# VHH binders against RNA polymerase II C-terminal domain phosphatase-like 3 (CPL3), part 5

Target 1, 181 residues: RNA polymerase II C-terminal domain phosphatase-like 3 (CPL3), of Arabidopsis thaliana (Mouse-ear cress) (q8ll04r923to1103)
Amino acid sequence: FASQKLSLVLDIDHTLLNSAKFNEVESRHEEILRKKEEQDREKPYRHLFRFLHMGMWTKLRPGIWNFLEKASKLYELHLYTMGNKLYATEMAKLLDPKGVLFNGRVISKGDDGDPLDGDERVPKSKDLEGVMGMESSVVIIDDSVRVWPQHKMNLIAVERYLYFPCSRRQFGLLGPSLLEL

## First folded at step 23 (VHH)

Design G4 (from P1 with D31E)
Fold by OpenDDE, last read:
Structure G4 (fold): chain B 181 residues (1-181), chain A 120 residues (1-120)
Amino acid sequence: as target 1 above (181 residues)
Amino acid sequence: EVQLVESGGGLVQPGGSLTLSCAASGFTFSEYWLAWYRQAPGKKRELVAGIYSGGSTWYDDSVKGRFTISRDNAKNSVYLQMNSLRAEDTAVYYCARTETSYGEGYTDVWGQGTLVTVSS
């Protein structure tokens, strides 16, 4: 990388967005999602997507577009996910439709076939291997601290973004999901 | 030259109605999402209503049921019918064009604005 900017490494799942497989969504929520997605298509900025080719719903965190725009001015942006390559690629395209934000700076570590980057499902760890530059010049944003055992000092922990009921269940949370509100 | 020009602003009493117009020139009007924004004194500019080329509309919750956005592609114009106006609707209203891409819209052209004052 030729940029003098600091590197910002961004987790995808539960950080920038929340995804749910079609089979993880209850029938009663499917119709609601479809309606919401239709409504979302009529907004200037979209946040809810139905991806047939991946068999999943994806909801972007509110404010994501503004965040990425501002961050891109200050940082060289990188995506880092424990999801599979397909998931990472599609999410990168979604978050960067013009290819100007990440420019191929996408790391995926999903070898187990699970497209989701959930630390509660599979204990995994991340590192900065493949991220060019000095480690001291890297900032990491992730909802999971424990997945970065060697880079805790670089990490800004953020609150998990959980939109779908299945994601809330994954983390043992009770009450209604954002989808249900 | 690409340009948007608002008109129709003025003083109106609470409960009154006003129609804003925005005339576009210098670009293919039908290819853009058009919107009305407003900025009250001391506040940030906020999106009020938007309309796609095909006629689908979007409204902020604060104006739903009171405001109607429409467009006439043949006249390169977008309109905002404002009914049941309230004091809190007082603001400079701007029209803007937005290029829509996958997942986001990019607003790049703004009008000069037209002042709407709702006061008794």
Scores: ipSAE 0.015, ipTM 0.271, lowest interface PAE 8.0, mean pLDDT 88
Fold by ESMFold2, look of step 23:
Structure G4 (fold): chain B 181 residues (1-181), chain A 120 residues (1-120)
Amino acid sequence: as target 1 above (181 residues)
Amino acid sequence: EVQLVESGGGLVQPGGSLTLSCAASGFTFSEYWLAWYRQAPGKKRELVAGIYSGGSTWYDDSVKGRFTISRDNAKNSVYLQMNSLRAEDTAVYYCARTETSYGEGYTDVWGQGTLVTVSS
């Protein structure tokens, strides 16, 4: 390879973390979350956040901090989300509070598109076209195989991280969420 | 019907000021994030300023100190105060809503846009 460091492209939602809007959380679960968040604040590495300014709860996948530390030594890290720039900015700050992991390598697709172009049958996808260092020497971690039609051989698919009950319902899954266990 | 309607665009001289307004209807305004984007000819659309549901703000570096986004939840409106305007601010400005249900923030509603031209 021509570069010294390979690229690792990380999806955000359901791969590294799970978020839920305040109004999607039932009152009984809100009570549990508030207690868990208070306990979590006492730990050196936080995994549960109540973001009043965003109106959202965010739960980080277990092991994320150790993973990011180790991955940053082996790879040039990139975040790639189908969310918009406002969301991506806040999640990047959450995942990189010291500002040393991603250094602006955050791709958000949720702002792309012509307001008048609504072709719903064209699949929404992620691509690395125009990101020169990543076309041949890249590893991708994402919970969704479907969004990477052009890079499937570079993809490591992971199980969706579904902490909140509303996230399980979004994907049609029955039974308790991780919050409820 | 969910709608965002921009107004206040026009022709202004360099160094001038202009206030854009966006009237929202058909949804619970206070629960959503609002933003202004712009698109100049030959350029891709770019986020200019955003305001989260809790009131905190985000600005592109090119407009910090010159533009101010604000919201009035009682009037279902978001505003962009643009001061010290430059020719490079010439663009169509779009009001936009961010949906955060199901844990991923994405832009789901756009206004039709209002043209701002900064020239002598």
Scores: ipSAE 0.730, ipTM 0.903, lowest interface PAE 1.0, mean pLDDT 87
Fold by ESMFold2, last read:
Structure G4 (fold): chain B 181 residues (1-181), chain A 120 residues (1-120)
Amino acid sequence: as target 1 above (181 residues)
Amino acid sequence: EVQLVESGGGLVQPGGSLTLSCAASGFTFSEYWLAWYRQAPGKKRELVAGIYSGGSTWYDDSVKGRFTISRDNAKNSVYLQMNSLRAEDTAVYYCARTETSYGEGYTDVWGQGTLVTVSS
């Protein structure tokens, strides 16, 4: 039984972490990443991962481990991603290695498509219809306001986390990424 | 053009076996995650098994120990070996690709589906 906690719905990408496919990382940046990953792996809580099995780099937002620890005491935590279940499963394992934070409360929307109708598009907006109780009983943290048309009053918008140069280009932003700073 | 083409579906008796195949074209196969989904009559499509680009696998609890996903990067193919089939496995099975460009992995390409019927 969840004892009277408010629900906290956490977006994954660009809110808690930033990921980049191996083939999206330029060779000069790969050299920097390899060195940073070596330094990072010796720390108690890691923030930079090279996932060979997934073919991607993942960088966690600074402060994430302390945030999750504190938030779990105040809120019933949910993860929400527009990624598919394969992606969501791996990111949940990364963020909750002991399996005690989310308890299966992981929402993945990137498996939705109806090949019988020929529509293979992933949904472009997020909502909690049919997933959560009263919307006034939930807090949402996400980097994008536009994707929550039905829940704007519940949303705490955060600065988009853009660690990799390819992620800045994805959003049409000029200037160096956090990796480059 | 990116394509996924399934084959191998058919009618099989309970306890029987089938191998589904999916031939991929139009992309660098080894860099993508592949999966099998299924949709039973009147039910939502569900992920059955997945295989990451590095070869690690994932299985739904309902098929673990009975189904095996594998990939052959030289043939640009992904397979689903289905053993000890049950009536509940009756569904249209879809091959699918996960795109991970820009970090978030989502299913972006679907095959046409192949019907598996498990019945006496």
Scores: ipSAE 0.775, ipTM 0.924, lowest interface PAE 0.8, mean pLDDT 87
Fold by ESMFold2, fold request of step 24:
Structure G4 (fold): chain B 181 residues (1-181), chain A 120 residues (1-120)
Amino acid sequence: as target 1 above (181 residues)
Amino acid sequence: EVQLVESGGGLVQPGGSLTLSCAASGFTFSEYWLAWYRQAPGKKRELVAGIYSGGSTWYDDSVKGRFTISRDNAKNSVYLQMNSLRAEDTAVYYCARTETSYGEGYTDVWGQGTLVTVSS
């Protein structure tokens, strides 16, 4: 018999992880983050990273390592980001350090700008047009429903992951972030 | 105003070399990722090489070992040294900036491009 797998498309930001630029983190929160990162480095499965080469903090959603391991047995995994290939490459390395989960199935949309594109100032939608093997059976996990207008029936929406205070402010949310709790 | 200005393009024979330069202004250069993209006639623009704010580099497989990206934060400049040029390297080369605010890195500023033609 033939072993056919469905495709699982995983959005990166606010779905699997939350990142913040160093300059977006206030000094008092940075001190807390450094302590937490030191403690996290002692654990077998890390969830908090300070990336000097990128100038960014990244916090992984709890449970992600077990989820990826189990999902890879059932689905052909794809990463999806509206970021560019430089960002996507680093996040893929982070999420797949052994190189066995995604096998190059990383979709990055942040390099496709035409220098002459008009300015509509509307949220950009996501789609799978032009991605080989995505014509029929796919499951999508994303924190935002509105950005998948052509794939609403394939979408599993998850709670937006907002670890850093600056990320809550970006979405106009009041109250403490997960870091602050 | 944020600006990227490329220079150094031209006509070169196969096996030759060129250095592209990109002068940046209007932003804190050292805090951004920089990149070179290229677009050949009739093809999509593709990422050629990138350099992160911390100095680490990325290269497309087609240029590894032949091209070197570098940055000089004191001069607000990024460079692409292109060696062992091939006809398939013929393209308009664009300098680009990656914005990482709001947690996702995407290309937000482009230069106007500089033409590189590799032909006998």
Scores: ipSAE 0.772, ipTM 0.924, lowest interface PAE 0.8, mean pLDDT 86
Fold by OpenDDE, last read:
Structure G4 (fold): chain B 181 residues (1-181), chain A 120 residues (1-120)
Amino acid sequence: as target 1 above (181 residues)
Amino acid sequence: EVQLVESGGGLVQPGGSLTLSCAASGFTFSEYWLAWYRQAPGKKRELVAGIYSGGSTWYDDSVKGRFTISRDNAKNSVYLQMNSLRAEDTAVYYCARTETSYGEGYTDVWGQGTLVTVSS
């Protein structure tokens, strides 16, 4: 625990990484991905993963490893996702393979729904519940500003990271994806 | 229609065993993660166990070594074998589906739940 460090809350999805379900990837892109992933396995720092156990492709944002390393020296790092605990657990393992960066400081919101009430698919606002310390000492990095209505002053908005074609489509973006470039 | 239906709940004595079943319909079962949640009276719902589409599993520390989650894709079913049951395991148990579309994994379908009561 960092006694004097500021807290850095890091959104996962479309911020630190981009994921795609296997069935969201076209066959032509899958072939490309498989080749790229094979090449990636030979690199000292990997960025592309084919998770058979999860049924997902995951691409880490370029520079993520250097960023996390440097940030961890200055901040107490927190992961944040609107995904559920199962998802968050795996992404945390991916981003922190040695378990030294986050130390369980992972916030997941995807399990909070009531099976009897509401629509689990409705986007929810994010908050700093679960983040220790004063709000004034928290910095948030997220690709989405609107989801932080109560913490806009803490927020550093970053460009959304979209690697997969399906992710671009999700946000109504035209043109080739990073995968295709 | 997408549906999850739990069964197998009931009254059991401490130290006893119970197997919960969840039958899924309306979707390609093998492509989804499944999980068991529970909610005790006056407490928040908590994730108990999960099984990914590839078959790997996750367990809450409170149930490790006692509970086993498994799936049968041919039967579109997920199970929770509960052994060495304790009073604190008393809860409504819910089966849930994790959707991994749109770049994240989120729970989007819940069963109606089945009550498990552990009492002497």
Scores: ipSAE 0.912, ipTM 0.967, lowest interface PAE 0.4, mean pLDDT 94
Fold by OpenDDE, fold request of step 24:
Structure G4 (fold): chain B 181 residues (1-181), chain A 120 residues (1-120)
Amino acid sequence: as target 1 above (181 residues)
Amino acid sequence: EVQLVESGGGLVQPGGSLTLSCAASGFTFSEYWLAWYRQAPGKKRELVAGIYSGGSTWYDDSVKGRFTISRDNAKNSVYLQMNSLRAEDTAVYYCARTETSYGEGYTDVWGQGTLVTVSS
């Protein structure tokens, strides 16, 4: 019997990381971010990125590297995003710079829509299509429970990770952001 | 109004070349990612090539080395140069915009498409 690892499906957005478009970041925060990013570049494990090619800031959740390392030993790791393939590709590269964790096991849903269907920003439900194996052998980590109507039993809900002020505003949260703390 | 309009489609022989153009209007073009998708008859739409706002590019393996995506921000246009065309490249090609607001990259605007037919 070939021992198969259980599958771990990891949501990207607001779970493993938080991103913000450049124009969504206020000037005062941009200066802070630039300083923080400069300091971050000197660390063995980076968590803050300014992606000029994408026009986005990205902050990884604290402990992400240790988590991924440990999880990879126990699980076959999968990434999941409601974003499109272009976005998913870059985030996968970020989370797996050596290409050893996910090996192309990246699910993106943003390309499946019909061009005639209108706004693709409408929230859609997630599913395990594309994840190999039995559903009973899949564990899902996501900040959102409602998006998994058919796989609630597989789901470990985690606290939403919001680093940028614009992300807090998106979810109607008051008070300072993690960036501001 | 935000709009993408494709052009340049047509009939071409196998091994031939074709250049598609997409003209954008109604938004700050330079701030967005652009992409070309295609949909063959009876198949799902697939991403062919993408270009990020900074100019970096992405290609599907099926077109790598044959297709080139480029953008001209001054003209609010994105292009797809297609070389060494094959019968399997026959499809309606769509230009699309990627929005990166709200913490993720998602496709939110599509063109009407232009038909590319590769046949002897």
Scores: ipSAE 0.912, ipTM 0.967, lowest interface PAE 0.4, mean pLDDT 94

Design G4 (from P1 with D31E)
Fold by OpenDDE, look of step 23:
Structure G4 (fold): chain B 181 residues (1-181), chain A 120 residues (1-120)
Amino acid sequence: as target 1 above (181 residues)
Amino acid sequence: EVQLVESGGGLVQPGGSLTLSCAASGFTFSEYWLAWYRQAPGKKRELVAGIYSGGSTWYDDSVKGRFTISRDNAKNSVYLQMNSLRAEDTAVYYCARTETSYGEGYTDVWGQGTLVTVSS
């Protein structure tokens, strides 16, 4: 009996990658980023991207490609983001250029908001709605535990990946960013 | 004040065309992604088309080849050209802004919507 693969649900932001809007990056850091990105383009596996079409920098977590490759052999991979479909689409393309890893298994929650429900910009919680299979067969990797109130037992909490200074500031962290190191 | 205001909705026959407009104010328009959503009666709101800050576009499969999203940064406007309209396109159409601050794209601003009715 071909054992059904377990499902692996992967958060995107601060888990697999870190992004920053262009205007969130200081001029001094932009120069550094440009140089690093230029160097990155020469590597077989890129991790730093300047997306002009999206107006943002994106840095993939170190080891991401090896991780995804190994995980895909063991798990049915799912992407999960609190962002909207526009964001999810681009991140999915980035993480799965050939479309073989996720095969459309991308969950985005950022489009579900009611325009009348005020300034609640971001859904407060995640769930496994849309993930096929039994909940007991799902493993979740996410930097944020609090967003999974009903699925804590499925959750492997990972350290946040914060590459950009603005992301560190967002979480109230002091000291240099990975970009600055 | 950040605001999106839709216009151009109305009654149209099947096979007809309609252009929706969305006027934005209160923010640096060129830095944001914009999108059109629609919500039909009794259905969930769905993303129809999106346009990134760099001008790249996204379309739902249901509207590919029929709808075109465009933006005019000089006019702080986003448009949805709808051709070959079908009854199933009947919905309230909403213009929305995507905020990409802090690295994740969220829809954070909505217009009031404009009704598009496709009926014979």
Scores: ipSAE 0.885, ipTM 0.949, lowest interface PAE 0.5, mean pLDDT 93
Fold by ESMFold2, last read:
Structure G4 (fold): chain B 181 residues (1-181), chain A 120 residues (1-120)
Amino acid sequence: as target 1 above (181 residues)
Amino acid sequence: EVQLVESGGGLVQPGGSLTLSCAASGFTFSEYWLAWYRQAPGKKRELVAGIYSGGSTWYDDSVKGRFTISRDNAKNSVYLQMNSLRAEDTAVYYCARTETSYGEGYTDVWGQGTLVTVSS
């Protein structure tokens, strides 16, 4: 009948972009990053950002701008992050500078704190329960399968995007990061 | 041992002003984002205002123009100046820290809270 869009739920970190706090970047890598950022700002679509106000570097996954443009024509776009609202707001502005892609459809879970029980921390999971009208007609793109114990049939798992050396260390991975290549 | 300790709450008349203070210890204060959250009776805790490590600020629409967040990195302190207070601003106010290590920013430390009551 109607030309209704499906919902597309997008994870942020390691799916669309990779970020690193300034103090997690060694001086040698920062010198490389500054040169790459200078060159990148001369291009029509930027992929590498030095955010002084946040104290962070952010690198967008290659192809992100074309992906978002095309996806927005086919899907109603949503961002879903385990980050807090301060982080989610800034990343949404970065990914949607004109404010026309997400229109406030941003879910952030990092304002609730992490639960603790005994000597073990309990990881949070992502769930579309209680998110308006989304569950059964949705596509999810995320680098982490474990965070979606429900919605397995809706999940497209992608390779984790690890640009910064500190991000590879976070996941216990050996060898050079994409920055180091 | 990371700590955030709020002070400055109390009873105030509608239209009045209060300044909340939050003293931080146990971490390199200038590298972190700080925020004030509030929780009114029967409501979820909500973000009121935030200040990034570089000094830029964020405000909930309900407090824009009335509240001002600021930080003093030399004193390891963050403040919330609350003007033109209304009854609906009555809540426990919490100071909070955002951790951004490993790229994703999440709230990892909370203060004990300070009660603000706006009533005649």
Scores: ipSAE 0.758, ipTM 0.913, lowest interface PAE 0.9, mean pLDDT 86
Fold by ESMFold2, fold request of step 24:
Structure G4 (fold): chain B 181 residues (1-181), chain A 120 residues (1-120)
Amino acid sequence: as target 1 above (181 residues)
Amino acid sequence: EVQLVESGGGLVQPGGSLTLSCAASGFTFSEYWLAWYRQAPGKKRELVAGIYSGGSTWYDDSVKGRFTISRDNAKNSVYLQMNSLRAEDTAVYYCARTETSYGEGYTDVWGQGTLVTVSS
């Protein structure tokens, strides 16, 4: 029967959004962010959030709401992050407040460490073995090619989304961030 | 020298209660998210409850209504109150810290664990 959809696996950070911890944002940028957030609240689809309970700013990539709506008609959507479940849960709620896009198809790898065997901050690769159902056809969207050693043929690499100055510094890039432009 | 030290584990009868404590040192406690994970014999370590820096909480469905996570920033401590304990709650419980620098939240520090045994 031909009603089944292909799977689309979406990375979160630097692919769909960019987040920054409150203490990573300088006071001069905080002033700009507050103004932008106030303006953004007047729009039907918000892109800039100040999350007091998490202590974080989050900026969604432009066009994401239209993308998710269209993609959900063509694909079964999955989120896959190297973040932990606490982070993944909040980002999934942000991206899917009605719970109609992902329906629990959220994979978080940032809880999967063994403190006795090594540094928990060492990045692990992403792998779909054992996490996909009977349907083997998959498309992956991620800003990082290196994290997908086993699925490179399925990967659509996108430009890293870097809105906050601290995120740009994280990747060693010179010049202003998107917030600063 | 970031440290998390759990205490309060022990043997308890089904239906009983137990309070776990986690003392933190070496970092600015109020800026981090804290969590309790557990690992039963033969199972993968799993998230049980979490508390964000702003005080909001998260619970696994299996413990919701029975367990309460809380934090005391003045004492650099996080607690897990466990009520109505069941045999299935038997596990080693780990205190953990979530780092959110660079935007992505991931678990970066673990305690050594404290054993909770629920047995008749």
Scores: ipSAE 0.778, ipTM 0.922, lowest interface PAE 0.8, mean pLDDT 87
Fold by OpenDDE, last read:
Parts: sequence; C-alpha cells; structure tokens
Structure G4 (fold): chain B 181 residues (1-181), chain A 120 residues (1-120)
Amino acid sequence: as target 1 above (181 residues)
Amino acid sequence: EVQLVESGGGLVQPGGSLTLSCAASGFTFSEYWLAWYRQAPGKKRELVAGIYSGGSTWYDDSVKGRFTISRDNAKNSVYLQMNSLRAEDTAVYYCARTETSYGEGYTDVWGQGTLVTVSS
C-alpha cells in the first residue's frame, strides 16, 4: 500500500507571514520598508512585498521557502486562514507562485460569517473541515493554540511572526518590531 | 455609520442581464476591498466576485466570463454586471466590505441584499 502522505495544515497569518495595511504603517517606517523592499526585489528569494493592488505590506517569515520546499516532499500541504477567500487567494499565490505546493488546498473561514449571527463575542475556532483524510494523519502548524480546541494533539505551536509595529501592538507587545531592528 | 446598500435585483429570464449596484457610506471607500456574495435558497452563502482596493478582480468559476465586478471610487459604489444569467444564479446577492486591518483580510460589513430571480 503506497504510504499516503500525511497532511500538513499551515496557518498563514502570524505563522508563515505578517501583513500590514498601508494606513497602519507610519510614514517613517514606510520609507524604511520601501528601501528594504527595493533591495528585496533583487534577491532570488523575496520576503518583503508591497502589494499596491491589495493596499498592504506583507513580510514572509525567514526560511519559509526552504521550509515549504522540504515540507512539500514529505506532506500534502494545506493553507489555513481565518481571512476571507479574497485574502486567502492572494496569499496562496504569494506562497506558491508556481501553483505546485497547495493545488487549491486552501481553507478560508472569513466568508462563512453570517452577518446576523456575528456575535463578535464568540471566539472563532478552527477545525479540519475541508482537510481530506483521517485526523490522525494531520499535522497543524499554527501560532495560536487556543483556536484549535479539538485538534491540540495535531498541533505544533510555533512562535508568532510579527514583523510590523502594528502587529506587535495588536498583541499588546512593547518594544521595537522586527522592522525596527 | 458604515453602510452598504444594494440595488438592481429583480426578475429576469434565462439568458438575460442585470446590473447590481452597491452604494457605500461612512468609510474611505477607496481603501477597501469589495465583494459580491450570493445565497441561494437552502445553500450556503458564497463569494461570487471580488475587487481589491487597487482594482484587481476575482471571480468564482461559476460566473467567470459572465459576471463583471467594477468599482467607482468617486461614487463610493461597486457594481456587478451579470450577463447570460442562469436559473442557478437565482439568489440573494450581498455586497460586502473586506477589512485588511490587523494583518488579515476579513469581511466585516454586509449589505441587506438584493434578490435576483432567474426564471422563465
């Protein structure tokens, strides 16, 4: 029996990458970002993007390309985001420019919200709905453990990737951001 | 107050065309992504088309080549031109805003919807 590859579910936000809306970036940081992005464009593997069409900056976690390449050989890769399909689509394109890693295995939850049921008070939880296979064959990589109440045993918790100052503020973190270092 | 208001829905025959409009108010329209969703009877709401703040567009496979999403920032409006309508296009169509704050793109504002019925 050809050993079926395990599934690897990868959270996008604050795990593989960090994004910031243009208006969330201070003028002083924008100039730095532009310079860094210009330098990044000359590199064989880019990590910093200014997406004019989306109105946001995106920074990929260091080592992400090597990680995805190696992981793809061992696992069937899935992307997971609490964002909507529009967001997920663009991030998937970013992370898989050749379209060979995920092959449409992208889970987005941001479109499922019933405006009428939007009790903002209900913590959004993640699940493996849409991931094919047995739960025992799934590995999850995510910066947030609490969002996986039913799949803790499948979860490899990783440190949050926060590049932008606004993202640090979001999590109540003090001190300089990676951008500022 | 942030609001989205849809209009243009109605009854149309198969093969017909409709243009939906969504008027936005209460926020800086040009900074946001917009989208059209639809919900057919007994089905889940689904994304039909989206337009990013920079004007790039996205379409569901079921409507590619038939539907066109566009925006007019001067009028704070987003549109959905629907051509070659089919019975399966029958649904309540919703306009929605995507917020990209906090490092994610998520839908945070919805219109009340407009009914599109495609029937002979």
Scores: ipSAE 0.911, ipTM 0.966, lowest interface PAE 0.4, mean pLDDT 94
Fold by OpenDDE, fold request of step 24:
Structure G4 (fold): chain B 181 residues (1-181), chain A 120 residues (1-120)
Amino acid sequence: as target 1 above (181 residues)
Amino acid sequence: EVQLVESGGGLVQPGGSLTLSCAASGFTFSEYWLAWYRQAPGKKRELVAGIYSGGSTWYDDSVKGRFTISRDNAKNSVYLQMNSLRAEDTAVYYCARTETSYGEGYTDVWGQGTLVTVSS
């Protein structure tokens, strides 16, 4: 019997990374970010990105590179986002620059809305549709438990990663952001 | 009111070309990603092409080399140039906006769609 890898489903947003639209970042923080990003570019492993093409700042969770490296040895890695395919594509490229970790195993849900319904909303729940194999062989890492109503047993809840002030506000959190610390 | 309005759909022969336009209003166009989706009869809607706020583009493999997405921020418009059209390109094409607020990119606005029929 050959051992097969379990599947590891990794939520992207607020789990592996935190992003902020340019206009969501205050001028004072922009300056800080610019300096930090400049410093980050000199590091062998980058964690802070200013994506001009997307109009977004993105901060990777500390330790993400080591985590992905180790996880890839043990698991078949999948990315999961409630964002759309455009977003997922870019985040996948970011998290897997060499294209060796996910190999197209990226689930995005942000395109599934019905245009006839008018205003589209981000889906409220996630599922393992698209993840091959038995559900019992899937491990999920996500900052949100409620979005996995049918897969709670598969879920390892992790602390939400919020780097940007706007992200903290989004979740109703007071106090300084990681950016400000 | 935020609105996207597609135009340019029609009947074309295989191998033909068509340019779709999408006029946007009610928001700061330059700050948003835009995309074209299509939905063929009996099929799920699929992303065809996208253009980020910075102008970089994305294409589905099925349309690479044939379709070109572009935007004109001055005109608040996004376009889809479709060349070498095939029968399988027949669909209602939708223009859509991607919102990048709240730490992710998600589609939040759709146009009404424009029908493209490729038939001999």
Scores: ipSAE 0.912, ipTM 0.966, lowest interface PAE 0.4, mean pLDDT 94
Fold by ESMFold2, fold request of step 24:
Structure G4 (fold): chain B 181 residues (1-181), chain A 120 residues (1-120)
Amino acid sequence: as target 1 above (181 residues)
Amino acid sequence: EVQLVESGGGLVQPGGSLTLSCAASGFTFSEYWLAWYRQAPGKKRELVAGIYSGGSTWYDDSVKGRFTISRDNAKNSVYLQMNSLRAEDTAVYYCARTETSYGEGYTDVWGQGTLVTVSS
């Protein structure tokens, strides 16, 4: 009864959305964000969220809702994050509130008992070990190329999504963020 | 220094209860997510329960309805109340912190663990 669809693996952070911890947002930017969120709340498709329970702001990449709707017709969608299951659960709920896009196909790598490579801000290599049997049957969308050394032929690289000023600083970029433009 | 110290483990009969405590220091506790993981002999470490900075909770299906995670920001402590314990709950339990700076939530600090043995 399932269609014969190719799998599409979607990285979350800086690919589909950008998040910022409350204490990473300067007071002047928070005032702007609260106004934008109030206005965004009245729209049929929301893109800016203030999550009090997580202590985070999240901004979705423009066009994401239309993309997900269309991609779900062509691909079996999977979410991928190097974050832990607590993070992955909340982002999946955000991107798929009805549970019809990913249907539990959420891969989180940040619950492993092994420590990260001494710098928690630099992701380890990503792979699909134990997820797919054939790399040729999967397409991967991610903002970072070098993190997929075993799947280079399956990767579509996208421009890194940097909405918050703190996110630009984490990548060493000067000048205004998308929030500031 | 950032530190998480678990306590409260021990030997408990099936059907019994136990409360684990985790004392945190060296960071602004209220701004972080906290969690309990466990590792049974010969198995990988798995997430058992989590509590977000705003107080909402998450539970693995295997413990839902039996375990309750809570936090006390005034005491910089997180707790795991374990009820209706089963042999399958036997494991070393680890307190853990989730870092959310730069948007991605990942587990960055682990305690040393406390052993829970459920046995007649």
Scores: ipSAE 0.769, ipTM 0.920, lowest interface PAE 0.8, mean pLDDT 86

